# Ledger of designs, part 10: VH-VL binders against o58714

Target 1, 254 residues: o58714
Amino acid sequence: MRVDLNSDLGESFGRYKLGLDEEVMKYITSANVACGWHAGDPLVMRKTVRLAKENDVQVGAHPGYPDLMGFGRRYMKLTPEEARNYILYQVGALYAFAKAEGLELQHVKPHGALYNAMVKEEDLARAVIEGILDFDKDLILVTLSNSRVADIAEEMGLKVAHEVFADRAYNPDGTLVPRGRPGAVIEDKEEIAERVISMVKDGGIRAINGEWVDLKVDTICVHGDNPKAVEITSYIRKVLEEEGVKIVPMKEFI

## First folded at step 3 (VH-VL)

Design f17 (framework fv_relatlimab)
Fold by ESMFold2-Fast, scan of step 3:
Order: sequence, then C-alpha cells, then structure tokens
Structure f17 (fold): chain C 254 residues (1-254), chain A 120 residues (1-120), chain B 107 residues (1-107)
Amino acid sequence: as target 1 above (254 residues)
Amino acid sequence: QVQLQQWGAGLLKPSETLSLTCAVYGGSFSGYYWNWIRQPPGKGLEWIGEIYHSGSTNSNPSLKSRVTLSLDTSKNQFSLKLRSVTAADTAVYYCARVKYDYSGWYFDLWGQGTLVTVSS
Amino acid sequence: EIVLTQSPATLSLSPGERATLSCRASQSVSRYLAWYQQKPGQAPRLLIYDASNRATGIPARFSGSGSGTDFTLTISSLEPEDFAVYYCQQRSNWPLTFGQGTNLEIK
C-alpha cells in the first residue's frame, strides 16, 4: 500500500523556522507552499521551492483567503468568480517560482478557513476547482477524506488525494473536531502512531464519540513547525515503513 | 441572514421538567455544534451542553444527570430538557451556535433568551 | 474545571478614558480565551476570540492580549455604549467556563 506525507511550509519568516522546514523536508513527499495571501512572500516562496527541490519533495500550491493579519483563518464570503480567480492567481504565482527552478506543480491544497469552507459550501468548492482546472487539469486536489468536495472534484474531472489527519479528532460525519475543543488535537506520539496505523491498515478511526469513521488514505498531514512536531513526523514515517507501507509522492498512485 | 428563535415554558414548580426549543432559520443546520447556555439573575454564564447535527451530545458534568439534548433535523430545531428543577435553575436560557473553521471555534450566534422561573 | 477569575469586579471610568480588564485562569488555556460584552436584557456579544482576534464588526478600540493563564481586554478610549458587563470564556477544557464578569460603569 502507498501513502503520501504532506506538510504546510513557507508560512513563517526567520532562520529558526527555515531550519525546521529543512528538517521536516527529510520525512515528507509533498510540500504545500504558501502563496503569499495568508503567509509567505516572493523570497520565502523561492527559498521553500528550492528546499523542496534539494530534498526531492514534490511542490504544491497552498492558496488561502487574502488575510495576512488573520493568517487565512477567518472566513470570507467570496463570489464564485472571486474564488475562481483568487485560486488561479495564487497557483500562478507559486508556479512562477517552481518553473524558475525547473519544477512542475503536483497539487493544490487550500489553506485554513478556505479548506473548511469548501467542505460546507458547494458553490465555493466548484469555483475553486474551476480555478485549478483553468490552470492545469492534471493537478491533484488535496481535500478532506470522503468529503463532498472530493466527490464534486471527481465529477468535474479533477484528480483527488484524500487527506487524513492523525493528530486531529474526527466527528462521526468525517469532519474534523474544531481545534479549541478538548480532545480535538492529539499530542501523544504513540497515540498518533496508533491512529496512523488504524487509518492505513483498518481504513478508518474512532470518532470523538466512539463511532467508527471510514477514511480513504491517500495523503497524511504532518507538521514541522516546532522540534516536537518534527520528531512526531519522523516517528510516523518510521512506523509506516516498519508496517510495510510505501511512502511515495501522491502523483505516483493518483 | 441566519437567526435563532427559541421558546418554551417560562414558569415552573420545583420537581418539574424544563423544556426549551430553538429553531434555526435562514441557514444550514448541518456541520455545526448547537449549544445551550444559562445565566441566573445577577450572575455569570454557565454552559449546559452541546449537540452536533449527527445527534452526538456532550453536557456539563454538573448537570449531566438531568440534561437531555435532542434534534429534529426535519424542522431544523434542537431542544433542551432539564429534569427535577429547583429554584437554583431559575435563569435566562440561551441557545447558541458554535462557528468553527481552521483556527478553532467560538459562539457566533445566539438566540434571544428565555427567562425560566422556578418557584414554589 | 478551569476557573476564570476576572478583575476588577467593578471598574468606574469616564468616556474617553482607557479601560484595562483582566482575566486569570486556574491553569493554562493556551490562547483559547474569548471576551464577550453583555448589556442588560441582551444576549452576550462576541468581541475577541483566541485571545487577540477581533470578531467581525467590533471597533478597533477593542483589543485582547495574553496567553497561558493571564489575559487582558483593553478599550483604548471609552465610548458611552461601552459601559456594560464583560465576560471572559475558555474553550481549552471541558466543561466550557466563563469568568464572573467585570462591570464597567460610568463614573
């Protein structure tokens, strides 16, 4: 069985955070690079793309709401035309840096509030997908496993990588429990590893209320924003490999 | 524009069951946590419990044995029943929605409140 | 449960003055603290969430700061409509809890 490991990168300035991006690059197969609207700027985008290239990590665009002050985590009401063009703009901006380094883009993973809003708003999901298709019909959309967005994307002819979160609790309907709720974030390394194995080997996880949630696992979200997160990511990769799971870029099996 | 409208019996005697209903108009019921919060006269706010659109519930441990939360998805309504009331249950009761996104969650929408008086 | 203690219980100020309201948690709530304003006969109104994020439609004179166990709500220059009761609320642990309130009254 094959899975991809993805991480959100290019979202912070400063030497310390760049050093952590370099460390996490050793364990992932896909990098979601901020496109300058929720985080990043031209210098950070170029440097992050170069780091991915050096580590043989596939690059994807990580577009978000135009909200630097709120880091893309605040909902914004967009018309379909706005959503479509905002996505095209951000994907195009990152592509310029990828192209300069001789790379193609693999995927698009929407950021933060946009990622969650697409799960709830069909018109928004369709508009975002149209923006991706306007750029390149062969790009892979990374979205919540078994979500309505995944179905819509497939209906519209866009490839989908179903994403799961080993460090987040699930609601019985397959959505993520909000971050501030007790039990929403799993921090114990061994528990996260057990959850990853459940998802990959058993095809699901127990929701926060104890009900079983079926999950399709194409890509697993991992973090590298602090030393403990990097350690957990390294451990996840180790445990998956020991179980015979092949860690490869999503483009190799999607 | 999404609105919450609530109703129920306002005057109760000790030992009776409080029953309140909250209806959601103009927006989606699905994907949100629906909450009940109360405020005794002259005091602060106390969280009672939540229900997810799937029917899953969580309640304040201090009230758990007396609280029942339910949904009617066909009417976009959710309800609170509080058993064995005493004078200490006198309060304004609010229904509220938890809005959530990537950054977290918070109470973004509140009903108008219902004053419940429990007296002998 | 996490206990939130607000101080002062009552703050008497005049319009135009700066108001500083404090909320202290019995254990760390990280950044998961919100502030609400409540006027007599009304439901609470969200002002600040996650310690420092201003809710939609809330004037710039309102700001929040702090993390862990110590939090502050600041109103830079009081307007007449700002005299109300203010509550802090944590969402770090179940059950959700609120502070006892700070009554901001006109001097």
Scores: ipSAE 0.008, ipTM 0.486, lowest interface PAE 8.1, mean pLDDT 87

Design g10 (framework fv_murlentamab)
Fold by ESMFold2-Fast, scan of step 3:
Structure g10 (fold): chain C 254 residues (1-254), chain A 123 residues (1-123), chain B 106 residues (1-106)
Amino acid sequence: as target 1 above (254 residues)
Amino acid sequence: QVRLVQSGAEVKKPGASVKVSCKASGYTFTSYAIHWVRQAPGQRLEWMGWINAGNGNTKYSQKFQGRVTITRDTSASTAYMELSSLRSEDTAVYYCARDSGYWDSSGYYFDYWGQGTLVTVSS
Amino acid sequence: DIQMTQSPSTLSASVGDRVTITCRASQSISYIAWYQQKPGKAPKLLTYDASSLESGVPSRFSGSGSGTEFTLTISSLQPDDFATYYCQQYNSYPLTFGGGTKVEIK
């Protein structure tokens, strides 16, 4: 079985240190690089792309809402025209840095509230996908496993990598439990490892109410924004490798 | 189970510096940000700045820029706020407070607060 | 900076009364939280995102509003509600608080 490990990176500004980004880069195969709207700036984008190149990690764009205060985590109502062009702009901006380093972009993973809003709003999902297609039809969209967004992207001719979250509780319908609910976030390293193995080997996980949720696992979201998250990411990779799972960039099998 | 415990009251002379600590327990310290908010006697709450406990990145209110320094020690699960060039107007209760955001969630409102540290600036 | 103006600064009410506290922002915002502060204690979160009730907070508390005008309502005032209440915007840096409304139970 082949699985990609992705992490959201380049979410610092200016002189802020990228030490944790450097550490997590050792364990992932795909980097979702902030494009300057929810986080990042030109210097951080260039440095993050170079860091990914040095670690042989594939680069993808991580576009979000234009909300630096809220790091793109708060919903914003966009027209389809706004969504399409906002995505094209952000993907193009990151591509400039990738191209300068001799790299191509592998994928696009929308950030935060935009990622979640696409799951619920079909018109928004279509507009974002159109923006990606305007840039490059061969880019892979990273979206919630078995979501309506994945179906829409396939209908529109865009490749999809189905993403799962080992550290998040699932609703029976396959959506993520909101972070404000008890049990929504799983912090125990061993429990997270058990969930990863269930997802990869059994093709699903038990929802918060105990019902089974089928998941297609192309890529697993891992975190590196703090030392404990890096430790968990390292452990996830170790457990997957011990189970014989081949950890490779999504472009190798999508 | 989530607790933020601050250091004890301080009395300082004008021109001195004060460093207040905020020890976190009952959660993964590095997964949340810590804000510092002060309240002068009978006055409103005033935001000073925050630190991402994981990566150490800070953001300060322009009013305190150059006088405030916020740091953290991940081994001790403790955040610190140092205010320099103290004036009598800096007499206040200083609070640390945990940002509501975790990972990719919305933040910038405060779900848990320290008990407060009274800093008195007098000659 | 976004200025947050609370009114009234003080109010006296009887147990069982419906109490309404207002908060006006100097510009349109979407993100506001309300806190309760009892004498000698740290503030406690009541509501966030204008209308979401924090877990463990009694249902008699509710937030509402949009744009520049927001309200915290206590539907049936209890003795435990003697406190000062503050609104806080988190739409833009610097984060700012209202001046506070002191609720005195007659």
Scores: ipSAE 0.000, ipTM 0.436, lowest interface PAE 11.5, mean pLDDT 87

Design g11 (framework fv_recibokibart)
Fold by ESMFold2-Fast, scan of step 3:
Formats: structure tokens, C-alpha cells, sequence
Structure g11 (fold): chain C 254 residues (1-254), chain A 122 residues (1-122), chain B 108 residues (1-108)
């Protein structure tokens, strides 16, 4: 079985921790690079793209709401036209840096509240997908496993990588439990590893209420924004490899 | 159960150095950055710096650069902060604090040591 | 460096009253990097509110945080005797990390 490991990078406002991006690059196959709207700036985007290149990690755009103060985690009401052009703008901005380094973009993974809003708002999802298609029909959309967004993207002719979160609790409907609720975030390394194995080997996970949730695993979200997150990411890769799972970029099998 | 236990109070002369320890238990010591902060009598908190216990890498507040050294001993899960060329205005309670990973980008000090009073006087 | 200014320096109130504590930054701070700590005399600070508005584990719902940009507020809707303490805001968005000078909440 083949699985991609992705991480959100280029997102720091506390830039003295930039060395952690270098550490996590050793364990992932796909980097979701912030496009300057929820986080990042031109210099950070260039540096992150160069780090990915040095580590043979594929680069994708990580567009978000225009909300630096809220780190893209606050919902914003966008018209379909706004959403479409905001995505095109952000993807194009990151592509400029990728192209300058001799790279092509692999994928697009929407950030934070935009990612979650697309799951709930079909018109928003379609507009975001149109923005991606306006840029390049061969880009892969990274979205929540088995979501309506994945179905819409496929209907519209966009390739999809189904994403799972080993460190997030699931609702029985396959959505993520919101970060503010008890039990929403799982931090224990061994528990996260057991969840990853369940997702890959058993095709699902137990929701927060104990019901089974079927998941398709194309890519697993991992973190590298502190030493504990890097350790967890390293461990996830290790347990997957020990189970015979091949860790490769999503473009190799999508 | 996460705990950070610091060494006891110290009385030092101006010009001396002091080394404060912070022993961690209840979690993987190398998995979390450790920070140090200063609180002078009747004053607020002031950040001194941080150490990555896994690599030993440090980042210091420029105000203390050249006088502070942070180290760790992973075999006993203990972080150290040494402050040299002590002055009267170094009299303060010094705290260690753990940097938390939770909802990814919200770095915060979730657990603190009990504090170590360092008094600099003749 | 980002300077955090807390006001008032001291707030004298009685149990049952509403408390509003202000933290103003000299430049914009992302809300996910603004935190509040409670400290009682002789004790270490304790994480109280993180990311401007999220209550830390075990913190009663009478506490709420709000704000963005340069203006942040900690509100206690109905003071209980155990709430009288010093509250510090902190920014983690820019090095060096900085704290406000604290607001001391004291019983009238």
C-alpha cells in the first residue's frame, strides 16, 4: 500500500523556530506551503520552497482566508467569485516561487476554516475547485477523506487525495471534532500510531461516540511545528514503514 | 502527570554566577521546548530564552545574550539555566516552563516549575 | 519588540461583579499567539486562556477572552473569591516573547 505524508509549512510568525521546518522535511513527501494570506510572506514562501526542493519533497499551495490576525482559523463569508479568484491568486503566487526554483506544484490543500467550510458549503467547494482548475487541471486537491468535496472535485474533473488526521477525533459523519471540544485533539504518540495503523490496515477509525467511520487513506496530515510534533511525525513514518507501507508523494499513485 | 521541579533558592554576590535546574517528569523530556522566564520583585514576567532538549539548540532574548547559558541533561530529564556576572537587578524568581503542542500553531506555556528565588546582594 | 500594556494596573472589585481586563499591543499580534496567565502570590503562573479566546483545561466558563490585532480583553462575568489574582497577557508571535506587566484583581 502507498501513502503520502503531508505537513503544513511556511506558517510561522515566530520565525526563530524555522529550523523545525527543516526537521519535518526529512519525514514527509508533500509540503503544504502557506501563500501569505493566513500566514507566510514572500521570503518565507521562497525559503520553504527551497527547503522542500533540498529534501525532494513535493510542493503544494496552502491557500486560506485573508486573515493573518486569526491565522485563517476564523470563518469568513465569501461569494463564489471571491473564493474562486482568491484561490487562483494564492496558487499563482506560490507557483511563482516554485517556478523560480525549477519546480512544479503537485497539489492544493486549503487551510483551516476554509478547509472546514468547504465540507459544509457546496457552493464554496465548487468555487474553490474552479479556481484550482483555472490554474491547472492536473493539480491534486487534498481534502477530507470520503467528503462531499471529494465527490464534487471528481465530478468537476479534478484529481483528489483523500486526507486523514491521526491526531484529530472524528464525528460519526466523518467530519472532524472541532478543536475547542474535549477529546478533539489527540497528542499521545502511541495512540496516534495505533490510529494510523487502524486507518491504513482496517480502512477506518472509531468516532468520538464509538461508531465506525470508513476512511480512504491517500495522505496523512502530520505536524512539525515543535519538537514533540516532529517526534510524532518521525514515529508515524517508522510504524507505517514497519507495516510494509510505502511512503511516496501522492502524484505517484493519484 | 507532568511536573517541573526546580532547584532551591540561591543567595549570590554581585559578579558571581548562578545555575538553576528544572527537572521534568511525566512526559517525554526531549519532545518539548523548555523556556525560562524572570520575575523581579513586584514586576511582571520577562522571557529569557528557550532550549530544544532534543538538539541542545538555544535561542536567547538579546537582553540576556552573553550572560545566559541554557543546557540540558537528557539522562536525568533536567534543564539548566546559568546566569553569569550577576547584578542587583538580577534578583528575581526564575521559572522554567514547557512549550505545548496541542492544536498545532498555538504555542503556549502549559506547565511551569514552582520558581527559584535568586537574591543578589552583599 | 512587541510591548504589551495592561490596564488597569489594579482593579478593586467585590465578588459577584464583572471584571474587564485589557491588554494592548504596540503592534498587531495574531490572536492564536496571545495568551493569558493567572498568578497567585507565592505561586507559579498558570495558563488560563490561550489563542485569545480558548479556555485552558479546567477553567470555568465565567472566564472569556476576546480581541484581535492590538486590542485584547479578558472578561470575568461574575467574580468568585478564588478569582482574585494577578493576570498577565503574553504574546508568542514575535521574538523576544513578551508579557504585559499584569493586572492585579483585588477584593474591595
Amino acid sequence: as target 1 above (254 residues)
Amino acid sequence: QVQLVQSGAEVKKPGASVKVSCKASGYTFTGYYMHWAKQAPGQGLEWIGEINPNSGGTNYNQKFQGRVTMTRDTSISTAYMELSRLRSDDTAVYYCARDYYGDSSYYRFDYWGQGTLVTVSS
Amino acid sequence: QIVLTQSPGTLSLSPGERATLSCRASQSVSSNYLHWYQQKPGQAPRLWIYGASSRATGIPDRFSGSGSGTDFTLTISRLEPEDFATYYCQQYGSSPLTFGQGTKLEIK
Scores: ipSAE 0.005, ipTM 0.493, lowest interface PAE 11.0, mean pLDDT 87

Design g12 (framework fv_recibokibart)
Fold by ESMFold2-Fast, scan of step 3:
Structure g12 (fold): chain C 254 residues (1-254), chain A 122 residues (1-122), chain B 108 residues (1-108)
Amino acid sequence: as target 1 above (254 residues)
Amino acid sequence: QVQLVQSGAEVKKPGASVKVSCKASGYTFTGYYMHWAKQAPGQGLEWIGEINPNSGGTNYNQKFQGRVTMTRDTSISTAYMELSRLRSDDTAVYYCARDYYDSGEYYPFDYWGQGTLVTVSS
Amino acid sequence: QIVLTQSPGTLSLSPGERATLSCRASQSVSSSYLHWYQQKPGQAPRLWIYGASSRATGIPDRFSGSGSGTDFTLTISRLEPEDFATYYCQQYGSSPLTFGQGTKLEIK
């Protein structure tokens, strides 16, 4: 079994939080780099791309809503034309830094409220996918495993990496349990590791109500925004390798 | 257990300023936006603004712009709302409430402080 | 700014009856960002329904939410004495965040 480990990076302003990006970069295969709209700036984007290059980590764009104050976590109603061009703009901006370092972009993973809105709004999902296709038909879209977005992207000719979250409880329909519910967020390192193994080896996880949820696992979201998150990410990689799972960039098997 | 505990009631004269605190416990303070809302006697809820406790960034309802300042102290997990140039129609219960800062989902105000009564009288 | 208009302003009913509370938005609001709060006199508001239709923790199944676009509804299938309170809808889709004026559900 082959799996990719991805993390959201370059989400600071200036060099303020870059040290944790350096630590998590040792354990991941794909970096989702903020494009300056929800987080980041030109200096952070350049340094994050350079750091990924130094660690042989693949770079993807992490476009979001134009909401620096809300960190891209607040919903915005976009027309299809707005969504398409907002994505093209952000992907192009990150590509400039990748190109300057001699790199190609591997993927696009929408950020925060945009990622979640695409799951709910098919017209938005289609517009975002068109923006990606306008840039490069060979880019991989990272989206929620077995979601309607994944089906739409494949129908439109875009490659998909199915993403899972080991630190989030699932509803029986394959969506994530909202954070306001008991058990929605899993914080225990050992429990997260057991969930990762279930997802990868057994092809699914027990939902919050105990029903089985089938998951396609192309990439696993991991975090590096604090020292505990880095420790969990390191442990996830170790456990996967001990189980014989090959950890490689998504481009090698998608 | 998540708790938001607000400072006690205040009585102020017109033209004065009031600073209300909201102390958070039971969760990662910097992970969730903190909002403030006003409820005048017998009236509904009115949103005053929000602060991102991680960055310190704020966004205010234009109705209060120029009179409200929101701050936080991450070392003691406490958010503050200061309202200046008080007038009689500022008499109200002021609530702090948390939403979902880092999930990209729903953003309900899932936990509220108990409220702080501010009375503006001559 | 998005204006939320709740109707009726006051609804007088008896325990055992069905209550239907309306919230109309002046512009389209994603159902994910439409929430309902219950408030009793002297208490802070409490999250009741989030994302138009999801019950918050501990909320009994006699409460249901529905709606999309500009028209949202909170329904209580069989009123219990503890359900008499003021209910507020709220939108998180656009700044400034706004609440409806409230519907007061009162016992006869």
Scores: ipSAE 0.005, ipTM 0.456, lowest interface PAE 10.2, mean pLDDT 87

Design g9 (framework fv_murlentamab)
Fold by ESMFold2-Fast, scan of step 3:
Structure g9 (fold): chain C 254 residues (1-254), chain A 123 residues (1-123), chain B 106 residues (1-106)
Amino acid sequence: as target 1 above (254 residues)
Amino acid sequence: QVRLVQSGAEVKKPGASVKVSCKASGYTFTSYAIHWVRQAPGQRLEWMGWINAGNGNTKYSQKFQGRVTITRDTSASTAYMELSSLRSEDTAVYYCARERGYYDESGYYFDYWGQGTLVTVSS
Amino acid sequence: DIQMTQSPSTLSASVGDRVTITCRASQSISYIAWYQQKPGKAPKLLTYDASSLESGVPSRFSGSGSGTEFTLTISSLQPDDFATYYCQQYNSYPLTFGGGTKVEIK
């Protein structure tokens, strides 16, 4: 079995957070680099791309809502035309830095509230996908496993990497439980590892209400935004390797 | 269709505890959280806390932490709110309400409310 | 905590009037709901996400605004609309409500 490990990076909180990005790079195969709208700036984008290159990590764009104050985690109503061009703009901006370092972009993973809104709003999903296609039809869209947006993307001609979250509770319909709800975020390292094994070996997880949710596992989201998260990420990688899972960039098998 | 029915009015002495029930019907109880909101006479609505009906996990407002306990019984589709060490300022109408919202980082607003339970704390 | 301030506290109006109620958040928010409450009754949801009208609520009710300034408008006041109205933010916990605006007959 082949699995990709991805992490959201370049979402700097100054030079200190960039240090944690360097640490997590050692354990992942794909970096989702912020494009300056929810987080990041040109200097952070360039440095993050260089760090990914040095660690042989594939680079993808991490576009979000234009919301620096809310870190892209608050919903915004966009017209389809706005969504399409907002995505094209952000992907193009990151591509400039990747190209300057001699790299191609592997993928696009929408950030935060945009990622979740796409799962629920089909017109938004189609507009975002059109923005990606305007740039490069060979890019891989990273989206929620077994979601309607994954089906739409494939129908429209984009490759899809189905993403799972071992540290988030699932609703029975396969969506993520919102962060404000009790039990939405799983913090225990060993519980997270058990969830990763369930997802990879059993093809699913128990939702917050106890019902089974089928999951296709192409890529697993891991975090590096604090020292504890980096520790959990290294442990996830160790557990996967011990189970015989081959950890490789999504481009090798999508 | 969706209904939340609360237990009847209570009169308590200072220092006592009160337990209010909220029976849900017309939807899958375990798929929604139930919140508790109170309103003292002539005052604003005040959020107290909530319970995920599916897994039983709770979250409380810091003001009520240590005095409030929210529980549920999935077989009866009923949520409970128990408030201990009652004071005269706890006199209020207590409401249960069903959550609604779909944003990752935002909280919730309330689409259905119980009829309210008046709790009077007097000597 | 995000504080929600409503104005006016009391508003006198006649049937057929256009009524506007304001709600100001202590910091920028995107998520606000409005409720109607009649004496002795539970609140009833009117609007959510600032401008979305709840199913079954008459079209004379509308919400608008962004950032820190939000309004609920009743385009042509009906006898059934004399009530107290509350805004609620759900941008962050703890969830907080405005102080209320009582719409009473002139």
Scores: ipSAE 0.015, ipTM 0.476, lowest interface PAE 6.8, mean pLDDT 88

Design j15 (framework fv_indenebart)
Fold by ESMFold2-Fast, scan of step 3:
Structure j15 (fold): chain C 254 residues (1-254), chain A 122 residues (1-122), chain B 115 residues (1-115)
Amino acid sequence: as target 1 above (254 residues)
Amino acid sequence: EVQLLESGGGLVQPGGSLRLSCAASGFTFSSYAMSWVRQAPGKGLEWVSSISGRGGSTYYADSVKGRFTISRDNSKNTLYLQMNSLRAEDTAVYYCAKDLRYYGSGSYFDYWGQGTTVTVSS
Amino acid sequence: QAVLTQPASLSASPGASASLTCTLRSGINVGTYRIYWYQQKPGSPPQYLLRYKSDSDKQQGSGVPSRFSGSKDASANAGILLISGLQSEDEADYYCMIWHKSAWVFGGGTKLTVL
């Protein structure tokens, strides 16, 4: 079995947190680079792309809502035309930095509230997918495993990587339990590793109410925003390797 | 050589409590998940509970949830099962079993203890 | 309705082969599961034999003879433990197990008698 490890990166400004991005790069195969709207700036974007190149990590765009103060985590109502062009703009901006370093973009993973809104709003999902297709039909969309977004993307001719979250509790409908609810975020390293193995080998996880949720695992979201998160990420990689799972970029098998 | 030795079993009345222990040796105890599996007289195997290497994650069979608590003391290389509100149907031989280090490193229940008998009867 | 079903008993002659079946409930695809096998002799604790998901994902227990092997029968939705060259010491109860819905689930066990 093949699986990709992705992490949201380039979400600092200037020199903040770049050292942690350097550490997590050692363990991932795909970097979701912030495009300057929820986080990042031109210097951080260039540095993050260079860092990914140095570590043989594939680069993807991580577009979000235009909300630096809320870090893209606050919902915003967009028209389809706005959503389509906001995505095209952000993907194009990151592509400029990738191209300058001799790289192509592998994927697009929407950030935060935009990622979650697409799961619930079909018109938004279609508009975002159209924005990606306007740029490059060969890009891979990273979206919630077994979501309606994945079906829509495939219908529209876009490749999909089904993403799972080992550190987040699931609702029985396959969506993520909102942050702030008791049990929504799993912090224990051993528990996260056990969840990863359940998802990979059993094809699912137990939801917060105890019901089974089927999951397709193409890529696993991992974190590197603090030293503990980096340790958890390295542990997840070790556990997967010991299980005989090959950790490769999503483009190798999607 | 991996060795697991259970203790703490005995005769207890319905509604009573028992604490089982399993002393482990021959491997780095804190690196491996551990499990309890029981077997009623003349019946098959039934998984009861599991605990991760550091104790951060615990799992329970539906039949024992809310009544049993699995725990471990890595400084003593010992696994525990606290059994409360015992019922006649909990009567069984209880085995402790060695589990995986990093899920997939080896196999589940690759070494078992000799078992300790729990009888719930008046 | 049980998640895993095993025949209660099976008899075979010394030197013959025995195929022990572990059938998954309708709606559960055997192809996606790693099946674990355990042997239990009277008065003894269970012993791990092997695990099998596919030819590329299988493992033999330490000290377990090569005459024990795992496979699957997709048409029967079942995992199979094959014991070739049966010996009297193989007379035992055999259990299959899978991880399903955050729980380890054992089959009911098959008593193998070697006549």
Scores: ipSAE 0.006, ipTM 0.440, lowest interface PAE 12.8, mean pLDDT 86

Design j16 (framework fv_indenebart)
Fold by ESMFold2-Fast, scan of step 3:
Structure j16 (fold): chain C 254 residues (1-254), chain A 122 residues (1-122), chain B 115 residues (1-115)
Amino acid sequence: as target 1 above (254 residues)
Amino acid sequence: EVQLLESGGGLVQPGGSLRLSCAASGFTFSSYAMSWVRQAPGKGLEWVSSISGSGGRTYYADSVKGRFTISRDNSKNTLYLQMNSLRAEDTAVYYCAKDLRYYGSGSYFDYWGQGTTVTVSS
Amino acid sequence: QAVLTQPASLSASPGASASLTCTLRSGINVGTYRIYWYQQKPGSPPQYLLRYKSDSDKQQGSGVPSRFSGSKDASANAGILLISGLQSEDEADYYCMIWYSDAWVFGGGTKLTVL
């Protein structure tokens, strides 16, 4: 079995956080680099792309709502034309830094409230996908496993990597329990590892209400924003390797 | 090579139930989404329901939600449609169709069965 | 309003070209959709003909003659099935289809008569 490990990176304005990005980069195969709208700036984007290059990690764009104060986690109502061009703009901005380093972009993973809104709003999902296709039809969209967005994207001619979250509780419909709700975030290293193995070996996980949720696992979201998160990511990779799972960039099997 | 064979159709009274089956061969069944499409006498094609390759995702036309249940048995290469609370307007030829690989890949109903007739009459 | 609208009937002469339209509801941009075309002859199940989104994203069904082709009319917000060199055996019902709002949606169908 093959799986990709992805992490959201370049989401700070300081050297300390970039040092943690360096640590997590050792364990992942795909980096979702913030494009300056929810987080990051030109200097952070360039440094993160260089760091990914040095670690042989594939680079993808991590576009979000234009909301630095809310870190892209607050919903915004966008027209289809706004959504399409906001995505094209952000992907293009990151591509400039990737190209400067001699790299191609592998994928696009929307951030925060945009990621969640696409699962619920077909017109928004189609507009975002159109923006990606305007840039490059060979880019892979990273989106929620078994979501309507995955179906829409594949139907529109875009490759999809189905993403799972081992540290997030699922609703029975396959969506994520919102952050801040009781039980929404799982922090125990052993529990997260058990969830990863369930997802990979059994093809699913128990939702917060106990119902089974089927999941296709192309890529697993992991974190590196603090030392404990880096430790958990390292452990996830170790457990997957011990189970005989090949950890490779999504482009090698999507 | 690819073959889809429907069965289970027949005459049923309003409010009754029927279970349709579709036996698939010639392809890796579990790797493809499957669909049911119906056609009422003298009418056009109407999509009824789809199921992902694993069986984990299902979609239904608004006209059948809550009454019909699509399912599959990948060990038997068989697709099912459980039809409950049948109405006169459910009278149609029901086609099994090979849908999309991983529910999007391949993007078409590229193979259709011959259909099985369901008549809801009193 | 229906998501997809097709004319109920169309007539064309043998050897001529027939243009069958599939119009998307106002507010749904035809440019972003793959439109699938199916042919159905009386007493037979539908047969897949082709799909078309753009010149770079299209596919012909196995065994479907090259005289069948897809295109779009952006000004009419419509997908088009073009049948060149019309033959008597092309007389059939033609259906367009898209994936929209978690559903496969068929047009009402166009009965093509070859006269």
Scores: ipSAE 0.006, ipTM 0.562, lowest interface PAE 9.7, mean pLDDT 87

